# Designs tried in a protein design chat: VH-VL binders against Uncharacterized protein y4jR. Part 5

Target 1, 151 residues: Uncharacterized protein y4jR, of Sinorhizobium fredii (p55518)
Amino acid sequence: MKTLIVEDNPKKRASLVEYYSSEFPSDDLEVTSALISGLRVARDTKPEFIILDMTLPNYSPDENKGSRIELMPFAGREFVMRVNRMSIKTKVIIVSMFETFGVAPRLITLNSLDAELRDRYPNVFVEAVHYSQAQADWKTAIKNARLSLDR

## First folded at step 20 (VH-VL)

Design u5 (from t1 with heavy chain N107H)
Fold by ESMFold2, last read:
Structure u5 (fold): chain C 151 residues (1-151), chain A 123 residues (1-123), chain B 107 residues (1-107)
Amino acid sequence: as target 1 above (151 residues)
Amino acid sequence: EVQLLESGGGLVQPGGSLRLSCAVSGFTFSSYYMSWVRQAPGKGLEWVSAISYKGGYRYYADSVKGRFTISRDNSKNTLYLQMNSLRAEDTAVYFCAKSPFRYGSEHLYFDYWGQGTLVTVSS
Amino acid sequence: EIVLTQSPATLSLSPGERATLSCRASQDVSSRLNWYQQKPGQAPRLLIYDADKRATGIPARFSGSGSGTDFTLTISSLEPEDFAVYYCQQRGYWPPTFGQGTKVEIK
């Protein structure tokens, strides 16, 4: 099975890759670090499962230098909307280091985004979960979502 | 030592088909992205296609999309390129190329290359 | 989408001389610029990756520099085996693209 990870934070990306490749070593895993490259890979290769960050830059940071490119706090929502329009058979789970987004007075919670995306894109979006190194909830969510695709 | 050996090139008519193979040794084939890169006679290099370490992610240059199919057989340590609907512009030496990574096709580059196999599309 | 323009097209130099090859990208590729050497009748060989890092086994006389849009490959003292064509290649934006090459030939 083809699985795509879209994640710009190097430590979180390494953690996701280590977990996923250990649990599902037979899967073909690809990694991107930006909204634009993630969408291109989704369109061109039609991965069956996507693990996605909510906050992403438009273009991948340079790993050899400090990148000062803008992070887009709702890139994950944009990603889900655009993938839904691609009409490909895929499932998306959002794994976010943040539980709130935006600026006052228009702050939105991860739980509110989860509810919105489940309602608007039920054929593509599975759930949004909080990432932390100290907790395994995101691991369980990823595992359950992936296993549901096997039937 | 790392070795990449292409085969299957030859003379073919326009509209015809050809299948290239690349046998590899000296590294864990199933751990790395692989590509085909071509060079028309007397010209520069053009990336053609790339494939993920397990074969599920496949990428193509616009000039070959819909006509060429990249594949791999990890049990045989072999990379393939199926070329259909060949055109005169496809005449080139085709190189098998290895990337030094398992993930990250968005940033391709090539640390080891084969010696190439010549494909000539002419009547 | 990224065009790489190499200059000069041909360098005619003698052994022991310093060679300076230029590559200009149509957009900012940060440090994501590589250099390959191709000798007549042979496969390309990776020399420099990410602007200034030497690939495994590449002699110290080869060095790279630059960032953004302007990049340079320098061969500090040409050896007979260095007469070849040199290509730059960017990995900053999809798809990967190569420059048209600079031929370094014996004067």
Scores: ipSAE 0.713, ipTM 0.896, lowest interface PAE 1.4, mean pLDDT 92
Fold by ESMFold2, fold request of step 21:
Structure u5 (fold): chain C 151 residues (1-151), chain A 123 residues (1-123), chain B 107 residues (1-107)
Amino acid sequence: as target 1 above (151 residues)
Amino acid sequence: EVQLLESGGGLVQPGGSLRLSCAVSGFTFSSYYMSWVRQAPGKGLEWVSAISYKGGYRYYADSVKGRFTISRDNSKNTLYLQMNSLRAEDTAVYFCAKSPFRYGSEHLYFDYWGQGTLVTVSS
Amino acid sequence: EIVLTQSPATLSLSPGERATLSCRASQDVSSRLNWYQQKPGQAPRLLIYDADKRATGIPARFSGSGSGTDFTLTISSLEPEDFAVYYCQQRGYWPPTFGQGTKVEIK
């Protein structure tokens, strides 16, 4: 199975890659770190499973430099919408370090984003879960989502 | 000792087909991205295609999309390029190239190269 | 696509001299610029990756510098085996692209 991880945070990305490659060593895994590159890979290669961050830069940060780039707080929502319009057979799970997004007074929660995306894009969107190194909930969510593709 | 050895080049007429092979040794082939890069006679280098370590992610330059197919057989340590509908502008030495990574095709570069095989497309 | 322009087209130098090769990118590629050496009838060889990091087995006389759009490869004291064509290559934007090359030849 082809699985794509779209994640800009180096430590979280390494954690996701370590977990996924250990749990599903037979899967073909690719990694991108930005909205634009993630969408290009999704369009061109049609992965069956996508593990996605909600907040992403448009372009990949330089791993050799400390850089300040504009992060798009709703990049994950845009990603899901665009992938849905591609009409490819894929499932997307969002794994986020943040539980609130946007700027006051227009703050929205990860839970409300989860509900919105389940309602609007049921054919591609599975769920949004909170990421923490101290908790296993996101690991269980990823595993369950991936295993459901075998059924 | 890392070794990449291409074969299958030759003379072909426009519209014809060729299949290139690259035999690999000296590293764990199934761990790395592989690419084809070409060089027209007297010209510079052009990336052609890349393939993920398990073969599922395949990428192509716009100039070859729909005509070329990259593949690999990890049990035979061999990379392939099927070239169909060949054109005069496809005339080049084709190099097999290794990337030093398993993930991250958005930022390709090549740490080991083969000797190349010449493809000539001419009437 | 990102265009890489190398200068000069040809450097004619003697063994022992310092060679300075330039590469200019059409857009900011940050540190994502690599250098390759190609001798006649041979494959390219990776020299420098990510602007200034020497690849495995590359002699210390090769060094790279630069960031953004302007990059330099320096060979501090030319050896007979260094007379070749040198290509820069960017990995900052899809797809990867190469410069047209700088030939370093014996004077």
Scores: ipSAE 0.726, ipTM 0.897, lowest interface PAE 1.3, mean pLDDT 92
Fold by ESMFold2, last read:
Structure u5 (fold): chain C 151 residues (1-151), chain A 123 residues (1-123), chain B 107 residues (1-107)
Amino acid sequence: as target 1 above (151 residues)
Amino acid sequence: EVQLLESGGGLVQPGGSLRLSCAVSGFTFSSYYMSWVRQAPGKGLEWVSAISYKGGYRYYADSVKGRFTISRDNSKNTLYLQMNSLRAEDTAVYFCAKSPFRYGSEHLYFDYWGQGTLVTVSS
Amino acid sequence: EIVLTQSPATLSLSPGERATLSCRASQDVSSRLNWYQQKPGQAPRLLIYDADKRATGIPARFSGSGSGTDFTLTISSLEPEDFAVYYCQQRGYWPPTFGQGTKVEIK
């Protein structure tokens, strides 16, 4: 199975890769760090499973530079919408370090984004879960989502 | 010692087919992205195709998409390029190239290269 | 796709001289610019990756600099084995692309 991880944070990305490759060593794994590159890989290679961050830059950060990049807090929502329009057979799980998004007074919770995406894109979107280094809930969510594709 | 040894080049008519092979040794083949890069006579370098460490992610330059198929057999440490519907502009030396990473094809570069095999497409 | 323009096309120099090769990208590629050396009838060899990092086994006389759109390869004192064609290659945007090359030849 082809699985794509789209994640810009280096430590979180390494954690996701380590977990996934340990649990599903037969899967072919690709990693991107930005919205635009993630969408290109999805379009061109049609991965069957996508592990996605909600907040992403448009373009991959330079790993050799310690510079600020503009992060798009709703990039994950944009990603799901655009993948849905590709009409490819794929399932997307969002794994986010943040539980709220946007700027006061227009804050949006991860749970409300989860509900919106489940309602609007039920054929491609599975769920959104909170990432924490100390907890394993996101590991269980990834595992269950991936195993559901085997049936 | 890292070695990349291409074979399978030759003379072929337009519309014909050819399969290139690249035998690999001196590193863990199944850990890295592999590519084909070509160089037309007297010209510069052009990336052609790339393949993921397990072979599932395959990428092609627009100039060859639909005509060329990259593949690998990790049990034989061999990279392949199946070239169909060949055109005169496909005439080039074809290099097998290794990337120093398992993930991240969006930023390809090549730390080891083979010596190349010549493909000539003419009637 | 990103176009890389190398200058000069040919650089005629003697052993011991300093060579300065330029590469200009059509878009900002940050530090993601590499340099390769290719001698006639041989495979390319990676010299510099990510603008200024020397690949394994490359002598200290080779150095790279630049960021964004303007990049330079410098050979501080040319040795006889350095007469070759040099290509820049970007890895900042898909697909990877190469410059047209700068030939460094003996005067």
Scores: ipSAE 0.705, ipTM 0.895, lowest interface PAE 1.4, mean pLDDT 92
Fold by OpenDDE, look of step 20:
Structure u5 (fold): chain C 151 residues (1-151), chain A 123 residues (1-123), chain B 107 residues (1-107)
Amino acid sequence: as target 1 above (151 residues)
Amino acid sequence: EVQLLESGGGLVQPGGSLRLSCAVSGFTFSSYYMSWVRQAPGKGLEWVSAISYKGGYRYYADSVKGRFTISRDNSKNTLYLQMNSLRAEDTAVYFCAKSPFRYGSEHLYFDYWGQGTLVTVSS
Amino acid sequence: EIVLTQSPATLSLSPGERATLSCRASQDVSSRLNWYQQKPGQAPRLLIYDADKRATGIPARFSGSGSGTDFTLTISSLEPEDFAVYYCQQRGYWPPTFGQGTKVEIK
């Protein structure tokens, strides 16, 4: 199985890669760091499973220069939408470090985004889960999502 | 020492096919992205194709999409490029190139190159 | 695709002189620019990656600088073996692309 990780945060990305590669060593793993690059890979290679961050830069950041990068808080939502339009057989799980998005009084929760994406894109979107280094819930979620694809 | 050795080049007619090979040594082949880069006679360099460490992810330049197929056999430490429907403009030295990373098509730059193999497409 | 324009096309210098090569990108490629050296009949060799990082085994006389759209490769003091063609390459946008090259020749 081809799996794509789209994650801009180096630490989180490393954690995701480490976990996934160890749990599913037979899978072919690709990693991108931005919305556009992720979408390009999705389009060109049609991975069956995608682990996606909600907040992403539009283009790949320079990880070594510390330049200010504009992050799109709802990049994950856009990603799912655009992937759905491609009509590729894939499943997407969103793993986000944030539980809320936006500014008051228009805060959007990860749960609300989860519900929205489940409703709008049931063929592509699996779930959104919170990422924490202290908790392993995201690991379980990824594992379950991945295993469900073998059915 | 890292070594990349291309083979399979030669003279072919337009519309013909050719398969290039790249034998590698001196590094863990299965841990890196590999690419083909070509150079027309007296011209610059052009990226042609790339393949992930396991071979599941394959990328192509628009100029060769649908005609070329990149593959690899990690058990043989060999990279391949199947070239079909060859055109005169495909005439070039084809280099096998190693990337420094296992993951990420975003990291396509090339830390080691082979000496190349010449492909000439001519009637 | 991103177009990389190198200048000058040819640079004629003597050993010991400083060489300055330019590479301009059609769009902002951040620091995702690399430099290669190629001698006639030989494989390209990576010199600099990510704008300013020297590849393994590359002499200190080679240095890279720049970000965004303008990049420079500098050879502080040319050695006889440095006369070659130099290419820049970007990975900031898909697909990866190369400049047309700058030939550093002996005066």
Scores: ipSAE 0.911, ipTM 0.950, lowest interface PAE 0.5, mean pLDDT 95

Design u5 (from t1 with heavy chain N107H)
Fold by OpenDDE, fold request of step 21:
Structure u5 (fold): chain C 151 residues (1-151), chain A 123 residues (1-123), chain B 107 residues (1-107)
Amino acid sequence: as target 1 above (151 residues)
Amino acid sequence: EVQLLESGGGLVQPGGSLRLSCAVSGFTFSSYYMSWVRQAPGKGLEWVSAISYKGGYRYYADSVKGRFTISRDNSKNTLYLQMNSLRAEDTAVYFCAKSPFRYGSEHLYFDYWGQGTLVTVSS
Amino acid sequence: EIVLTQSPATLSLSPGERATLSCRASQDVSSRLNWYQQKPGQAPRLLIYDADKRATGIPARFSGSGSGTDFTLTISSLEPEDFAVYYCQQRGYWPPTFGQGTKVEIK
């Protein structure tokens, strides 16, 4: 199984990598840090499982002009949409540290985004879960999603 | 000491095939990205292909996509490059190159290189 | 793809002199720029990574600077073994690309 992690936060990325590598040591893991690099890898290598952050920079920190990082709150949604258009056999789970996205008064909740993506992209999108260092719910979600691919 | 040793180069006709090997030692092979970089005679360096630590993720330059296949055998500490449908413009010294990272194709640079093996494509 | 342009094409200097090599990127590659040294018939050797980080075992006379689009490799005092071809390489954008090289030759 080829798994792709798209995560810009180095601490969270490290946690995801550590957990996944430990839980599924036989899987082949790749990691990117931005929307465009993630999409490139998805297109070129067609990973079967993708662990995706909702909020991402367009380009990796290394690719940003003047090293300025601008995060896109809904990058994950765009990622799922664009991957769906690729018609590759893959499943995407979103793991986000945030419960709300956007700018007031147009704030959107993670649950709302989850429902939207489930409705719009049922063949690709699995679920969106909240990431917390204090809770292990995201681990369970990732594990269940990954195991479902073996069935 | 890190060592990279390429082999398999030689003279081939256009349309022919060749398989390169790179034997490595002095580091944990299975923990790093590996790449092939080539250099045409009297010219500069060109990245050709890269492969992830476990071998599932493979990347190619547009110039070789569909013709070359990169692979690795971690149990043998060996990197491979299968070259098919060879063209005159593929003539070059092919270097095996190690990257310092396990993950992330977006972080490719090369901290160790082999001496290279010459591939000549000529009728 | 990102184009890296190195200058000058050839740099003729004497031992003990200061060498300054330039690498210009067609787009902002942040600090993801590396320098390599290559002697005839030999493997390339990493000198500098991420613009200004000296690779393991590289003498202090080698230094890198710059960010964005303009980068410089400096050899403070040339040693006889430093006469070679130098390449810059970017990893800020896919795919990784190299400059055309600068030849440092003895005057």
Scores: ipSAE 0.908, ipTM 0.950, lowest interface PAE 0.5, mean pLDDT 95
Fold by OpenDDE, last read:
Structure u5 (fold): chain C 151 residues (1-151), chain A 123 residues (1-123), chain B 107 residues (1-107)
Amino acid sequence: as target 1 above (151 residues)
Amino acid sequence: EVQLLESGGGLVQPGGSLRLSCAVSGFTFSSYYMSWVRQAPGKGLEWVSAISYKGGYRYYADSVKGRFTISRDNSKNTLYLQMNSLRAEDTAVYFCAKSPFRYGSEHLYFDYWGQGTLVTVSS
Amino acid sequence: EIVLTQSPATLSLSPGERATLSCRASQDVSSRLNWYQQKPGQAPRLLIYDADKRATGIPARFSGSGSGTDFTLTISSLEPEDFAVYYCQQRGYWPPTFGQGTKVEIK
């Protein structure tokens, strides 16, 4: 199975890669760091499973230069929407470090986004889960989502 | 020492097929992206195709999409390029190129190259 | 695709002289620009990656600079073995693309 990780945070990305590659060593893993590159890979290679960050830059950041990159808080939502339009056989799980998005008073919770995406894109979207370095709930979520694809 | 050795080049007629191989040594082949880059006689370099460490992700230049197939056998430390429906403009030295990263088509630059193998497509 | 334009096409210099090669990108590629050296009949060799990082084993006389759209490869003092064709390559946008090359030849 081909799995794509779209994650801009190096530490989180490394953690996701480490876990996934360990748990599913037979899978082929690809990693991108931005919305556009993720979408490109999705379009061109049609991965069956996508682990997606909610907040992403449009283009890959220059990690070597430490440049300030503008992050889109709802990039993941856009990603799911666009992938859905591609009509590829894929499942997307969102793993986010943030529980709320946007600016007050119009804050949107991760749970709210989860509900929205489940409703709008049931064919591709699995769930949104919170990422914490201290807790492993996201691992369980990823594992369950991945295993569901074998059914 | 990293070594990349291409083979399989030769003369072929338009519409013909050819399979290139690249034997590698000196590094863990299965841990890196690999690419083919070609150079027409007297011309510059053109990226042709790339393949992920396990081979599931394959990318192609628009100029070769539908005609070329990149593959790899990690057990044999060998990269392949199946070229079908060859055209005159495909005439080039084809280089096998290693990338420094396992993941990410975003990181396609090439830290090691083979000496290349010449493919000539001519009537 | 991103077009990389290298200049000059040919640079004629003597050993010991400073060489300055330019690479201009049609769009902002950040620092995702690499430089290669190719001698006749040989494989390309990575010199600089990510605009200013010297590859392993590359002499200190080679240096890269720039960001965005304008990049420079500098050879502080040309050695006889440095006469070759130099290519820039970007990975900022898909697909990766190369410049047309600059030939550094002996005067």
Scores: ipSAE 0.912, ipTM 0.951, lowest interface PAE 0.5, mean pLDDT 95
Fold by OpenDDE, fold request of step 21:
Structure u5 (fold): chain C 151 residues (1-151), chain A 123 residues (1-123), chain B 107 residues (1-107)
Amino acid sequence: as target 1 above (151 residues)
Amino acid sequence: EVQLLESGGGLVQPGGSLRLSCAVSGFTFSSYYMSWVRQAPGKGLEWVSAISYKGGYRYYADSVKGRFTISRDNSKNTLYLQMNSLRAEDTAVYFCAKSPFRYGSEHLYFDYWGQGTLVTVSS
Amino acid sequence: EIVLTQSPATLSLSPGERATLSCRASQDVSSRLNWYQQKPGQAPRLLIYDADKRATGIPARFSGSGSGTDFTLTISSLEPEDFAVYYCQQRGYWPPTFGQGTKVEIK
């Protein structure tokens, strides 16, 4: 199975890669760091499973130079929408370090986004899970989502 | 020492097919992206295709999409390029190229190259 | 796709002289630009990656600079073995693309 990880944070990305590769060593793993590159890979290769960050830059940052680019708080939502429009047969789980998005007074919770995406894109979207380095709930969520694809 | 050795080049008529091979040594083949890059006679370099470390992710230049197929056999340390429906403009030296990373088509540059194999498409 | 334009097309110099090669990108590729050297009948060789990082085994006389759209490869003092064609390559946008090359020839 082909799995795509779209994650801009190097530490989180490394953690996701380490966990997934160890849990599913037979899967083929691809990694991108931005919305556009993730969408490109999704379009061109049609991975069956996608682990997606909610907050992403539009284009890949220059990690080697330490440059920071603007992050889009709802990039993950846009990703799911576009993948759905392309009718790609895939399942997407969102793993986010944030529980709230946007700026007051228009803050949106991760749970709210989860509900929205489940309602709008039931064929593509699985769930949104909070990522914490201290807690491993996201691992269980990823594992369950991945295993559901084998059914 | 990293070594890349291409083979399978030759003369073929338009519409014909050819399969290139690249035998590698001196590194863990299954841990890196691999690519084919070609160079027409007297011209510059053109990226043709890339393949992920396990071979599940395959990318192609628009000029070869639908005609070329990249593949790899990690047990044999060999990269392949199946070329179908060949055209005159496909005439080039085809290089096997290694990338320094396991993951990410975003990191597609080439730290080691083979000497290349010549493909000539002519009637 | 991103177009890389190299200049000059040909650079005629003598051993010991300084060589300056330019590569311009049609769009901002950040620092995702690499340089290669190719001698006649040989495989390309990576010289510089990510704009200014020297590849393993590359002599100190080779250096890269620039970001965004304008990049430069500098050979501080040309050695006889440095006369070759040099290509820039970007990975900032898909697909990866190469410049048309600069030929450094002996005067």
Scores: ipSAE 0.912, ipTM 0.951, lowest interface PAE 0.5, mean pLDDT 95
Fold by ESMFold2, fold request of step 21:
Structure u5 (fold): chain C 151 residues (1-151), chain A 123 residues (1-123), chain B 107 residues (1-107)
Amino acid sequence: as target 1 above (151 residues)
Amino acid sequence: EVQLLESGGGLVQPGGSLRLSCAVSGFTFSSYYMSWVRQAPGKGLEWVSAISYKGGYRYYADSVKGRFTISRDNSKNTLYLQMNSLRAEDTAVYFCAKSPFRYGSEHLYFDYWGQGTLVTVSS
Amino acid sequence: EIVLTQSPATLSLSPGERATLSCRASQDVSSRLNWYQQKPGQAPRLLIYDADKRATGIPARFSGSGSGTDFTLTISSLEPEDFAVYYCQQRGYWPPTFGQGTKVEIK
């Protein structure tokens, strides 16, 4: 299976890659670090599973200089919308370090965004889950989503 | 010692087909991205295609999409390029090239190259 | 696509002289610029990656500098074996693209 990870944070990206490659070593894994590159890879290669961050830059940060680029808080929502319009057979799970998004007083919770995306994009979007280094909930969510594709 | 050896080039008519091979040794082939890069006679370098370490992610330059297919056989340490519907503009030396990474095709570069194989497309 | 413009087209120098080769990118590629050497009838060889990092086995006389849009390859003291074409290549934006080359001829 082809799986794409779209994640700009180097430490979180390494954790996702380590977990996924150890759990599903036969899968073909690709990694991108930005909204635009993630969408290009999705369009051109049609991965069957996508692990996605909610907050992403439009273009990849320079790995030699750290992040000096604007982050888009709803990049993951934009990604799901655009992939849905591509009409490709794929499933997307969002794994986010943040539980709230936007600018006060109009903040959106991760749970509310999960409900919105499941309602609007049921053929593509699976769920949004909180990432923490201390908890295994995101690992379980990724594993369950991936295993559901073996049917 | 890293070695990349291309073969399969030759003379072909427009509209014809060729399959290029690249035999690899001196590194763990299944761990890295591989590419084809070409150089038309007397011209510069043009990236053609790239393939992920397990072969599932395949990328093509716009000039060859739909005509060329990259593939690999990790059990034989061999990279392939199937070239169909060849045009005069495809005439070039084709190089097999290794990238120093397993993931992150968005930032391709090439740390080892083969010596190339010549493809000539003419009537 | 990112266009890389190299100058000069040809650089004629004597052995022992310092060579300075320029590469200009059409857009900001940060540090994501590489340099390759190609001797006549041979494959390219990676010299410098990410603007200023020397690839394995490359002699210390080769160095790179620059960031953003303007990049330089320097050969501190030319050796006879340095006669070649030098190409810059960006990895900042998809797809990877190469400059048209600078020919260094030793007179």
Scores: ipSAE 0.715, ipTM 0.894, lowest interface PAE 1.4, mean pLDDT 92

